VH-VL binders against q9vpl3. Designs and how they scored, part 8

Target 1, 224 residues: q9vpl3
Amino acid sequence: RGKINIQRPKAPHYERARVVAVTQPKYPELPKAKSCFKTRAERTQQQQENPYNEIIAREVRNWLDHSRLVAFFHLSSITADDIFRVRVQLHKQNLHLKSYGSKIIEQAVKNTRYEAIVPLFHSNHCIVFSPDPEKTAALLRIVRRVPQMVLLGGIVEETMLSRNQLVAYAQMPGLHAVQAQLVQTLSQAPGHLIQQLQAHQNSFVQVLDVHAKNQMNEETPKST

## First folded at step 7 (VH-VL)

Design C11
Fold by OpenDDE, fold request of step 10:
Structure C11 (fold): chain C 224 residues (1-224), chain A 120 residues (1-120), chain B 112 residues (1-112)
Amino acid sequence: as target 1 above (224 residues)
Amino acid sequence: EVQLVQSGAEVKKPGESLKISCKGSGYSFTSYWIGWVRQMPGKGLEWMGIIYPGDSYTRYSPSFQGQVTISADKSITTAYLQWSSLKASDTAMYYCARLDYGDYFGFDYWGQGTLVTVSS
Amino acid sequence: DIVMTQTPLSSPVTLGQPASISCRSSQSLVHDYGNTYLSWLQQRPGQPPRLLIYKISNRFSGVPDRFSGSGAGTDFTLKISRVEAEDVGVYYCMQATQFPYTFGGGTKVEIK
């Protein structure tokens, strides 16, 4: 039974953390008396951008800018050995597993198109980068075998996708197949339209023919 | 396979300029940092500085600031270490190494080293 | 600058016996994000350094299981459970928690 570290309790599972965050009563912030103690927020703001963080943030930005596939994962109690195994498998598919601090990521994406990803990094996390969006299916296949890695979302071709959308994307046929299907559909569209237009015309002609036949039958005098 | 290949040994006189090279292959050259490490004869390792080849951002150790210049040419996946004026005290083995902050937060791959000898 | 102190300077070891190398830092190597960026490097005679251990205790790819790293804060240890002939060389600890990066003075492992 691993000694429960009571001093630093393990962060709750992401879903639990999310529920707790939403269910926490918003107490009206008591007017913080100007206590001489700089608020944690002020201390955090005055945290002089550690030149070190800037250097690492540059790397993160580069990966984001040059990757066509980016996937964000929550890590739940994964061992170093397990991470290594996953990394090797991913690397064989030209997928790069990286882990950065939340503050570094925040700094890297500040005032960029990626700023929306910051809320995903509240707990232990990792990012998978790839220059090839076609590797999404391979990525999901590998990660499915690793229950400690929970997919949160991703970016494909500069588009942010939810977890469900990424799964759906991975199941889609390749771009060329989709293009071929589109061409086929577009080529059939005029035919269907013509058929629908002709169907109405044919129905109209049939009704007219029936009317004409009925009129002819009424005009045929009973030659007694 | 990730490889760093350095230029050959150099024999120079004091006051001469020198530029040695480190060519990276088997990975995305612009995505990883390159560092330079000095090892004087029979001595330990000294960190000199790093460069990010993607935008040529550099950072030096205070001990080497102004003494050397680190540069990179991403088009040929090569990093450089250069001296404007060599000193006898610059005699050492020089290693380039790849630095990955996202995985190991250290130098994961090393070049074979370039021996620089400066003698009058 | 963070000073890294290694002990011993030299470690003569009999083949098949264990070896232990200590590395002490002048400051805590715990980064603001909670990680400790301590690495161990091996340099065999006439060869470049090779990464053995990263982040205190993680073995790099291709590193035998006889190598293990441990420690926290300012005190770190590299252990070789059973020394082999190929393990002869100089071992360095390195900190990457703060600029400038610094190395220990090295520990020479030799066969008796």
Scores: ipSAE 0.415, ipTM 0.726, lowest interface PAE 1.2, mean pLDDT 86
Fold by OpenDDE, fold request of step 10:
Structure C11 (fold): chain C 224 residues (1-224), chain A 120 residues (1-120), chain B 112 residues (1-112)
Amino acid sequence: as target 1 above (224 residues)
Amino acid sequence: EVQLVQSGAEVKKPGESLKISCKGSGYSFTSYWIGWVRQMPGKGLEWMGIIYPGDSYTRYSPSFQGQVTISADKSITTAYLQWSSLKASDTAMYYCARLDYGDYFGFDYWGQGTLVTVSS
Amino acid sequence: DIVMTQTPLSSPVTLGQPASISCRSSQSLVHDYGNTYLSWLQQRPGQPPRLLIYKISNRFSGVPDRFSGSGAGTDFTLKISRVEAEDVGVYYCMQATQFPYTFGGGTKVEIK
């Protein structure tokens, strides 16, 4: 009696196969919950038609348009209480922490100059808005104490900055200080240039003077 | 501190027009929604509508659509609720409230209310 | 419109005792984005409403710890662990998940 190969069962006899095929209980496909099978397109369309999304999107756009500082953060396992504490601290500095759904943000920034921020919002996130770009340092100082808030990037004066760039920006002296430094540097530049130019001229004059002295010494007749 | 200050109590006759005000202070007025809520005497709260002062976009409850007009003047950080023709049934306390979708998604700050009495 | 039903209508409570208020919605208050926009408001006698709880369970600024919110979907509860005299008033639940926004009928908390 040949070893029944359990791994490769011989195809049942044609008649048996037919009976098995007919007797297979046709389990009614559980009506796929209509809710689970909405095509991405249908979901997107339904989302577009939700008047709420438009309302919230309007708010998001307004914040973006009127803020000179925008910072994007990832939230990692932060509690509501922690968020509230941070919010209060930020608010004291005229920094406004907001949280919106990713889809709302996407809708808000669609076909706008802010569209590039959409990839930043795939996970739990929050946005900090401020009318004052000088508050960047204050923002980073506050957030540094909150490990659950991870800086992703930001917008300062309509310029998108990476995380590192935003950190660098925060470390820079204020615009006025930079301007003062620039003026000081520029005011010194002509003096240095003149010195360098004069150095070459002076060197040349020295060489000429030495040459002239040597010529005079050669022309002095040895009075025998 | 965020404050909403409403105009004083009004006593009117049926058929008269009325405009009440809600002045916001202590925050960016154009960045937050303002809603109006009616409370009839001894009754609960009824949402009437909202306005976004930044662009004066308005939404009304179906029950109040066409019955009132909500407006805002961002230059003086003031929202308005107005009737063209008052009815006795309009007698109520009216509250303005700030709404922020990015924070609480609710009315976080309220005005003190404006009592409107319409009596013949 | 979403109908918000609060129970009880009146809640007489002894000072220092807990109070519980229920709010039921006619449909789920879970928004498409996963958040539930249910708020609890307190209205003291002669005062405007005040926000207590937002998004089911988050206490608003200045709200004492004795207030807590819970629930999901269509059933929500506001609890006061120890009722104080200043807690007397009418409490409202509000949904902002769907337009138009709607309030519960209110629950009057009073001291026995």
Scores: ipSAE 0.503, ipTM 0.769, lowest interface PAE 1.0, mean pLDDT 87
Fold by ESMFold2, look of step 9:
Structure C11 (fold): chain C 224 residues (1-224), chain A 120 residues (1-120), chain B 112 residues (1-112)
Amino acid sequence: as target 1 above (224 residues)
Amino acid sequence: EVQLVQSGAEVKKPGESLKISCKGSGYSFTSYWIGWVRQMPGKGLEWMGIIYPGDSYTRYSPSFQGQVTISADKSITTAYLQWSSLKASDTAMYYCARLDYGDYFGFDYWGQGTLVTVSS
Amino acid sequence: DIVMTQTPLSSPVTLGQPASISCRSSQSLVHDYGNTYLSWLQQRPGQPPRLLIYKISNRFSGVPDRFSGSGAGTDFTLKISRVEAEDVGVYYCMQATQFPYTFGGGTKVEIK
């Protein structure tokens, strides 16, 4: 049996009295067990070192909780300068353009009534948040000039709206105008009150129906 | 207009406590993160930690964990950096800065800084 | 921790000439699909830092177009195409890809 000389750069020093023996290198001998343990340990350390999912989800939930208007868009290829210009225009109207990864959105809305929105974020997207639902018309006006942003739908006053419903909402008379008409009606004689309320309700429904049909027809692709 | 206004310069002795402030205005204070950054005299920038005023969630740099307390009072739109017992090595300029992850992924607006001097 | 290394430490430049600042990270700064959370800050003498560039190459509001950022993975560059007197100061790169957030050591730009 023979001794094998090992020529490693570092070896035990002779400073202390010890038995003359070749220091055994500590090579890993756990290829299968090492792989399994390393995977679990790496996953745990990655979670501790990079908790962005938890951090970003907190932010998304806060935006959802404090925004009376949320609009979802498909986002196609767009330059940084173009998206910046859109963001500035929106910000002037208290409309906040944000983009989060789909996994972050999924975590943010998990176990909520809004969980149904998750499929909208499996493609390129962006979201507009605002505390001001009356800014819906301004939002749609700004985005009309941005073909890279395609409206998918939204949330207004905690109610999920389709694209057509959101467009129709933007065309309704201002909330103050509707409330003012109701106050004027209530100040009149009681017999006239019932008739005026029914007339305004019918007119409101008719405006919504006409607007929804017009928007649907105007946006139907015909040429290209 | 987004603005972060910090409290004025402080001169303290070792062992004293201190709480400096950063008041945010011109934006929704609870929707954005506030970070604290130290700059020692003649040195570069060091990230100390962040807070989300919306729910007070706080994360510290390991170098500052246990050395300072970061807090916020959303009712007066103010974030705080606090020491329970100052050391001479705490002499530095301290900045607060705003960040969110849905936009710039960077500190977009900065306070003017608070100079803290700790000497015997 | 991700170490951010800047070069050069000091960059004296003649007015109107270009300046180039390098930043190298100890590991990749890519967090998701095509996004890298690398920022550049400018600190003029006696002033707080200000954001110049975010996500490698996007200029922040009010930043002149003579500033540009580039890079990928672990190697990043800030360029000033024609240095003006107002560009004097210290420039920092910063990563926000993971905690703890870290800055480069800074590069001082001076007029020669």
Scores: ipSAE 0.549, ipTM 0.769, lowest interface PAE 1.9, mean pLDDT 78
Fold by ESMFold2, fold request of step 10:
Structure C11 (fold): chain C 224 residues (1-224), chain A 120 residues (1-120), chain B 112 residues (1-112)
Amino acid sequence: as target 1 above (224 residues)
Amino acid sequence: EVQLVQSGAEVKKPGESLKISCKGSGYSFTSYWIGWVRQMPGKGLEWMGIIYPGDSYTRYSPSFQGQVTISADKSITTAYLQWSSLKASDTAMYYCARLDYGDYFGFDYWGQGTLVTVSS
Amino acid sequence: DIVMTQTPLSSPVTLGQPASISCRSSQSLVHDYGNTYLSWLQQRPGQPPRLLIYKISNRFSGVPDRFSGSGAGTDFTLKISRVEAEDVGVYYCMQATQFPYTFGGGTKVEIK
């Protein structure tokens, strides 16, 4: 392979030659969007024309469908020995550490309520899957000793949770059924909250009823 | 401990059918792929195909498409490689191996192999 | 199909000396995130293959640190820094970047 010589004329002033060379077109250039960033149509076509990612997406969908706990992490550089040790510790708790390419994740969750997770995978990442949402506390305890894994958020009982919400969920005491019921309540319509207040009838009921009746007399109360 | 245990050696005649097995244990069978690899006597490794037991999706190497059937029974955590009509050229060692795209992106655990001998 | 070419076919090595095995692919093995899905396998005499190296350079658990992998694009190398008697066997490269998955032809390492 030969190298071609670039010939440029000299100008009377260095500044003049520099300005002229900068402003003068030499060759057709690719559009910036086409050369630096692919268009949306090109990205969509390439995704549709790359069936290998769709085959791998089967594995991701299977993990998502059968995991009641999913946690997303940013992953910094880590040795193969260290990540293996973490994987073994997590596995003892029925926690499964995985990593997939962002295009594979995007294809796996397309047209689902989980599409919002795709931006989390544009950097180095890992995912922990588990059928046991009660293992959230164990997961967070193990990961605190692994500074290379930084929690971004998760999914519990098919509900997306922020980092803070997932941490709060892990701190809740009680049986799995009670924790799952509370997650569903936080995700449900307001009517579900009314049902739970009625189910938690305690020594407060009469005091609250008297207080509510006084407030309803001052407002426009309605009965049905 | 992850283990893949294959069925025993087989001696067959041309034209006979055969089904060999690969039983997985120590992991979630439906969460990982199983591949089949042939090694003819004194030769290297050849990928035959792969199955995802979770949904039975199967992919064959073009060299083996139509010559074998790969299947799995997830209720007994077992994958199968099957011939409807054996040829003498099918004499080889056959391995099953596990693959996980989420970890190593490679065949991480292998069965002990099943020797198949086809001769008149 | 991606063709994987290994050299040498045979590598007789004096005990304690290094060995180097090359693998070339007919096209780039780069995939998602720029990851390259090239593996190295070891098959000791009379045994099934075992995983040594994944994604070019990562040692699988239990693999001694005398094994190392390197390379990029289409050219890859497995090195054994000091060959021991237990390292005798055939070594294969394998690509998982696309179907069909393909192996190199193998390199026999033996003590001379």
Scores: ipSAE 0.707, ipTM 0.863, lowest interface PAE 1.2, mean pLDDT 79

Design C15
Fold by OpenDDE, look of step 9:
Structure C15 (fold): chain C 224 residues (1-224), chain A 120 residues (1-120), chain B 112 residues (1-112)
Amino acid sequence: as target 1 above (224 residues)
Amino acid sequence: EVQLVQSGAEVKKPGESLKISCKGSGYSFTSYWIGWVRQMPGKGLEWMGIIYPGDSYTRYSPSFQGQVTISADKSITTAYLQWSSLKASDTAMYYCARLDYGEYFGFDYWGQGTLVTVSS
Amino acid sequence: DIVMTQTPLSSPVTLGQPASISCRSSQSLVHSYGNTYLSWLQQRPGQPPRLLIYKISNRFSGVPDRFSGSGAGTDFTLKISRVEAEDVGVYYCMQATQFPYTFGGGTKVEIK
């Protein structure tokens, strides 16, 4: 029984070698992920050169400029059907739900007063636009029923608000009501001051009168 | 019926102040924007600015920014256009118009116009 | 600013004949909402402007059927199928897609 030299296996028979050669799995060369090595600059430049992106960016800017209410939401595992339902509800209230890519948003707001919103768009997001800031309460009411929509913040009348501030804003009486209250409060302040000043004067006069009366009583000789 | 009625013609001298008015009726005054449009003699229409009477939010054309003041008094359903100091170049017809952002996105109803003449 | 260019400046028309006015914008008037906020206004002599057409092709209330609007993007047209005497005046296109709103230079329709 010839010692099988394990260190130098005899070349397989020609036919076996042929079969082995044909049956060797040809693994496709992994596509060189050329995309991973594109510099941020090259990616940004390619995106800037897309005329479509420019158009969309302009659209976003236009929405921002025409909106008095802008709300930013994170979307968590929401279906297209759910989004559609929400969109319809919002639309009935003249609220417009839009979704844009983060790059488009960045392009749209670059070197603008809205640049501060860019960090809000790191994940799946949507934006609700409205020309009416009074619709904030309606917006919040609708989105409260949609757990997949998480309020991140918003812009109301060109002021950026946190989530909490936006909620507070929705609960506030209209600007005119607040102004009226302020005016009322301010108008009452002088009256109260005058009353307080008069009260002190009146009390002083009363004390003086009591003193004067007491002095008069002391000067009346007890006609023993 | 929706109506916008503007104040009467004005004749002023350069340097004088002026405030013209536009009264809306027949609709919810606070629910629609009011715009002002200038038309110089023999010339076209120029958009000046708009105001939302509900909260007095105002937007101006860059060409008119700082040149005029647009205001509104919702209690009497009246919008105003005013100058602090008139120039001869301010001689024009001024129109107020209702702006609808709901369906039309345009000026659907117009005032009769106010002629302002500024002459030394 | 969006520049609105109207052509022709003057359109002499025979009564009963059609008229056509062109309005070109310097950029697309398609708004983000998908609508195009182009309007046509008519100003008769000595009168304030009147809305004729809104959103390219929609006739405003009370506007006769002989008026029609068409176009897309940057090119728009107002047509009068049969010009009547009452149609004499200046016609303006207006864009409300972007601030500031801007008017065309106007087209004067006259009867030959």
Scores: ipSAE 0.016, ipTM 0.541, lowest interface PAE 7.7, mean pLDDT 83
Fold by ESMFold2, look of step 9:
Structure C15 (fold): chain C 224 residues (1-224), chain A 120 residues (1-120), chain B 112 residues (1-112)
Amino acid sequence: as target 1 above (224 residues)
Amino acid sequence: EVQLVQSGAEVKKPGESLKISCKGSGYSFTSYWIGWVRQMPGKGLEWMGIIYPGDSYTRYSPSFQGQVTISADKSITTAYLQWSSLKASDTAMYYCARLDYGEYFGFDYWGQGTLVTVSS
Amino acid sequence: DIVMTQTPLSSPVTLGQPASISCRSSQSLVHSYGNTYLSWLQQRPGQPPRLLIYKISNRFSGVPDRFSGSGAGTDFTLKISRVEAEDVGVYYCMQATQFPYTFGGGTKVEIK
């Protein structure tokens, strides 16, 4: 069955009772630019983490640190009963469906290589964590039945992967099978191993370049 | 199956120490918070504090800060509630409960409770 | 600290009839990201509490659809559309929007 007449639930409740106009005046910039340098109090205040959000971010960091598979999804409108059924199916495969606020995700990944994921969470979303990267195929199989969950990309073995890269990874044989294929190749064609290792190194560099590029706008070394 | 199993009932005298336990099973113990809740006889529920076994971060209710110690041993998937010197007013039922912020944002699974009786 | 006030204290109800429990907080339970962390717990006689409703209106796993939650801001309601014998017990609201976490005083539901 093709994509024709695909159905999705309408999540937004739209109020059409009347047009609401904002009358907020634009306040002029205060003529209080007497000090262009941050004071000690302002630096301390700006460096303070939101205490309650930091509690929640602690949980997110733990999931990221202990998950060899992380998959990011856009989540369109879905009933609580339907998302619960998906959560149960995922749990049977050691796949853990979570959702956190975008500012909490941002706070959790600040100053890490994963800072590049933050733009993915400006819309309604969910995240799947697992210690088992071999479960990527099972994850995608389960989610295929859930059109409300749209894959955005992921992290596998600490490598950030695009949507297409994650789908390709899910089709690879297990790591032991990959090692066996490498041994067979070494026996027949020594140059093939070098080329295959260079391709994997290039893929890793490409993911790091995307990560570093996304961090350039935020990255400012804090001088003492 | 997620399960929290608490240690058995305790009968103690004022001034004695006590450490009760809450053993988690059927889930990744270090990925979820454990909270402790007191219920005095015939009364409602009181939150005592919470611990994240993944890094041992602990937060107490102001009413219980300095009166109890919450700890966890992740190697045996067990959380603890401890008094150095019990008072008769500590007579109550004590529950442990699991929490995460990524699903329910509430205490989703509860232990069976540990009755602590402190009397002369 | 956020004070949670439940009414009524006791709710005797005829089997098969509805029950309604109110919970009012001393300040808004809306977190800065728009979520409201209001839960409802049930404690049957001689048993530990169990989660019924999370985030105002979502039923926890295995909770019958006769339980429903509603509300916003500071005013919340748990409704049982048709009380059954197994629904006897004490119901608590709880907020997790800020520390310390606080509970309502409880509402005892009992069959007349």
Scores: ipSAE 0.594, ipTM 0.833, lowest interface PAE 2.0, mean pLDDT 79

Design D20
Fold by ESMFold2, look of step 9:
Structure D20 (fold): chain C 224 residues (1-224), chain A 121 residues (1-121), chain B 111 residues (1-111)
Amino acid sequence: as target 1 above (224 residues)
Amino acid sequence: QVELVQSGAEVKKPGESLKISCKGSGYSFTDYWIGWVRQAPGKGLEWMGIIYPGDSYTRYSPSFQGQVTISADKSISTAYLQWSSLKASDTAMYYCARDEGIYDSYYFDYWGQGTLVTVSS
Amino acid sequence: DIALTQPASVSGSPGQSITISCTGTSSDVGGDNYVSWYQQHPGKAPKLMIYEVSNRPSGVSNRFSGSKSGNTASLTISGLQAEDEADYYCSSYTSSSTPYVFGGGTKLTVL
C-alpha cells in the first residue's frame, strides 16, 4: 500500500494504528470494561456519582404531594426527539412528563401508602404528574400516538388505580357533577349524609366496575 | 354542541389542485384527533388519515400516503385535506370526523356533513 | 389483506331482532382490539352507534347492542323499526399504521 497519512496527521491513519496495536507499549490498562462483574469499590463509586439523589427524591415527593393525577408508564425504546415532542404537548395541558431512577422513587415514597409503586420502576419508565385529574382523558389521547409508552396505572385523588381503572376514570363524563354532589351531601344532617354517601359510592363504584370489566375483557386472550 | 362543518361541494378537472376544509366548534379543537374518511359513489367507507391539531402530527393510511396532504390551522380550528393533482378516481364524498378514543381505542364520535368532490373531464 | 367482512344485506320485519356480523382476523377483530359500529342513512353522514365493542353513546337507543366472539363482532338491533333502515359499517383497529379498517357495509332493509 503506497499511501500512509495522506492528510496532515494529528493521529495515526488506519494502517499505522494496526501496527501500534500489535507492538503494544506498556500503558496502564483501562478498567476491565469487558468484565461481567464489578467490585464492591466500583459499585460504591458508581452510586456515589449521583450526588443529588436526596434533592431529586425531594422533588419527586413534592410532585406526588401536589399532584391529584399521577400516571405510570413503561417506556420502551424511543428517540429523544419523539419523547420531547410528546412532553411539549403534555405540558400545554398542564401534564408534566418525568423520569426518575428506581432508587430515587424508593426514597421518595418510603413510609407512604405509595410504597407499592416501587416495582413499576424496575425497568425503563416515565411518570406524568398533574394537579388536574380532569386532564386524564387528554393525557391518554396524547399518549395514544406513542406505543412506546405503555400505561401501567396511576393515582387519582390519592387513590391507587390499575391501568383499566384509570382508563375507566378518564371516560366518566360527569365526574364534576359527582364531586359537586359530595359537597352538597356534606352540608346535610349526619344520618342523611351517611345514606347519600352510600348511594353515591355505590353508583360511582358501579360505573367504574362496568368500565373496568369491559376493558379487562378486551385485553384478556381467550385462548392460552 | 360539538360540530364539524365542511366546505362546500367541488367540481374539478383532472390535474387541478384542491383543498377542502373541516371547521370544528363546541369543543377544544387541539385536544382531539381528526380523521378523514372517503366514500366513493356507491361504495363503503375508507379511512384516509388522522391528525392531532395540537402539533400537526399526522398518520396516513398506506393506500393514501403520498396521494393527499392532511393539515390543520389551530388558530381557526380548521383541518384540511389537500390534493396537488386530482384524478377522476378522486370523485367521492369526503368526511372529516373527530376521534374521541383514548389510549388504545379508536372511533369517530362526531362527523362532518361531507364534501362532495367531482372530478371529470 | 386488511379487510373486514360484512354481509351485503340483511332484512327483517318490524319488531324482530336482527344481527349484522363483522368478521376479521386474529390481528384485528379477533385480538384485544376494539370494534365500533356506524349507521348511515342515505345522503347523511355516518353516526356512531357502538364503540369499544359494546358501549352505546348517549342518545343511541338501547335496542342497539354489540358483542364480539373470536374473529367476529356482532351488532344486534332488537325491536326493529322503519327508521333503522340504513347502511351499517363496522370498524376495527389493525395496526399502528392502520388504526381504522372499515367493513364493506351492510344494507339493512325493514320489510
Scores: ipSAE 0.536, ipTM 0.792, lowest interface PAE 1.9, mean pLDDT 79
Fold by OpenDDE, look of step 7:
Structure D20 (fold): chain C 224 residues (1-224), chain A 121 residues (1-121), chain B 111 residues (1-111)
Amino acid sequence: as target 1 above (224 residues)
Amino acid sequence: QVELVQSGAEVKKPGESLKISCKGSGYSFTDYWIGWVRQAPGKGLEWMGIIYPGDSYTRYSPSFQGQVTISADKSISTAYLQWSSLKASDTAMYYCARDEGIYDSYYFDYWGQGTLVTVSS
Amino acid sequence: DIALTQPASVSGSPGQSITISCTGTSSDVGGDNYVSWYQQHPGKAPKLMIYEVSNRPSGVSNRFSGSKSGNTASLTISGLQAEDEADYYCSSYTSSSTPYVFGGGTKLTVL
């Protein structure tokens, strides 16, 4: 007698299967109350504009509009303690670390010049705001200690910068230093021109001298 | 002008404790990382560790972890390197240096004059 | 262990150009353009000469230049002068746990 496989019972004979199928009670499908079976997607679409989200979105907009330095970071498995420590250090430099939901950011920047930042906020992220673009170097020195904070890019003086551009910006000398360098460079330009002009004149004189010497040698009669 | 001034030369015996100092001036001491670099006689440079004076966050080279302690007193703009028990092998020149690098860039732009530590029986 | 390899010594005559190489053993040394060069005279502290492969700090002569190709960084000194005689060290970022790695150093002799 073959071992009855209780886990995979043999299908009944065709005739029996037909009788069982016909005799199975057909229970009317319970009216799916539209309200109870809304898919997560449908529920998310009907999410009534939370007045609180609007307030937060306005806050985000205010930070963006009044900041001359904005830096975007991805957070990779960072602890609350690490965030707190960094926040304290940033605060001492008048750098403000904030975290917002992606939906709030999207709402805040909708139909604004900042819409391009939305793709940066699909994951865990934070934003650092500052009224002083000169604090970019300080920011990047502080966040160095936290490898979980990954720089994505930023906004400086209303210009969107990539990660590399932001780092480069931080390494640039201040405006006054750059101006000083420019003035120095410009002040050297006339000297260089004079040197080049003198070089050409000297070369010309040398050529003439050689020519004159050659002529003198040709005019010396071979005293036969 | 940015300057790092280190404490004077030290002559010690094995087993003694030592703390040497590095005082920064001419810049915001709390805003820049300070590193310590060892140079044994006739040998190359070896990174020991770094500290952020703003909150005294410290990182060590694996070779020096547990062997030395790096600290800072921001009130007097001074960084420290200390040993609990010196060994003869600790005989070297020790440099403090300011790290100018940002984010993922690491380099020292200003160096102290060095402190010679001699450990002999 | 991530190591930077330098030639033990290099020599040149005054006015010549010389190059010191720094080669990393790991691909990690070559990935980031974060190589620095230091000059050290006998009995003196190291001095930064080049940072981030090719940048010169203020006050460093334009005779010093840096480059990188693959896993090898190079310091070039043009118009060699007697004062350039020193030890030269390269440094690179290698990992988050070891942000500073130094080469073994190169002794430059001016003949």
Scores: ipSAE 0.786, ipTM 0.899, lowest interface PAE 0.7, mean pLDDT 87

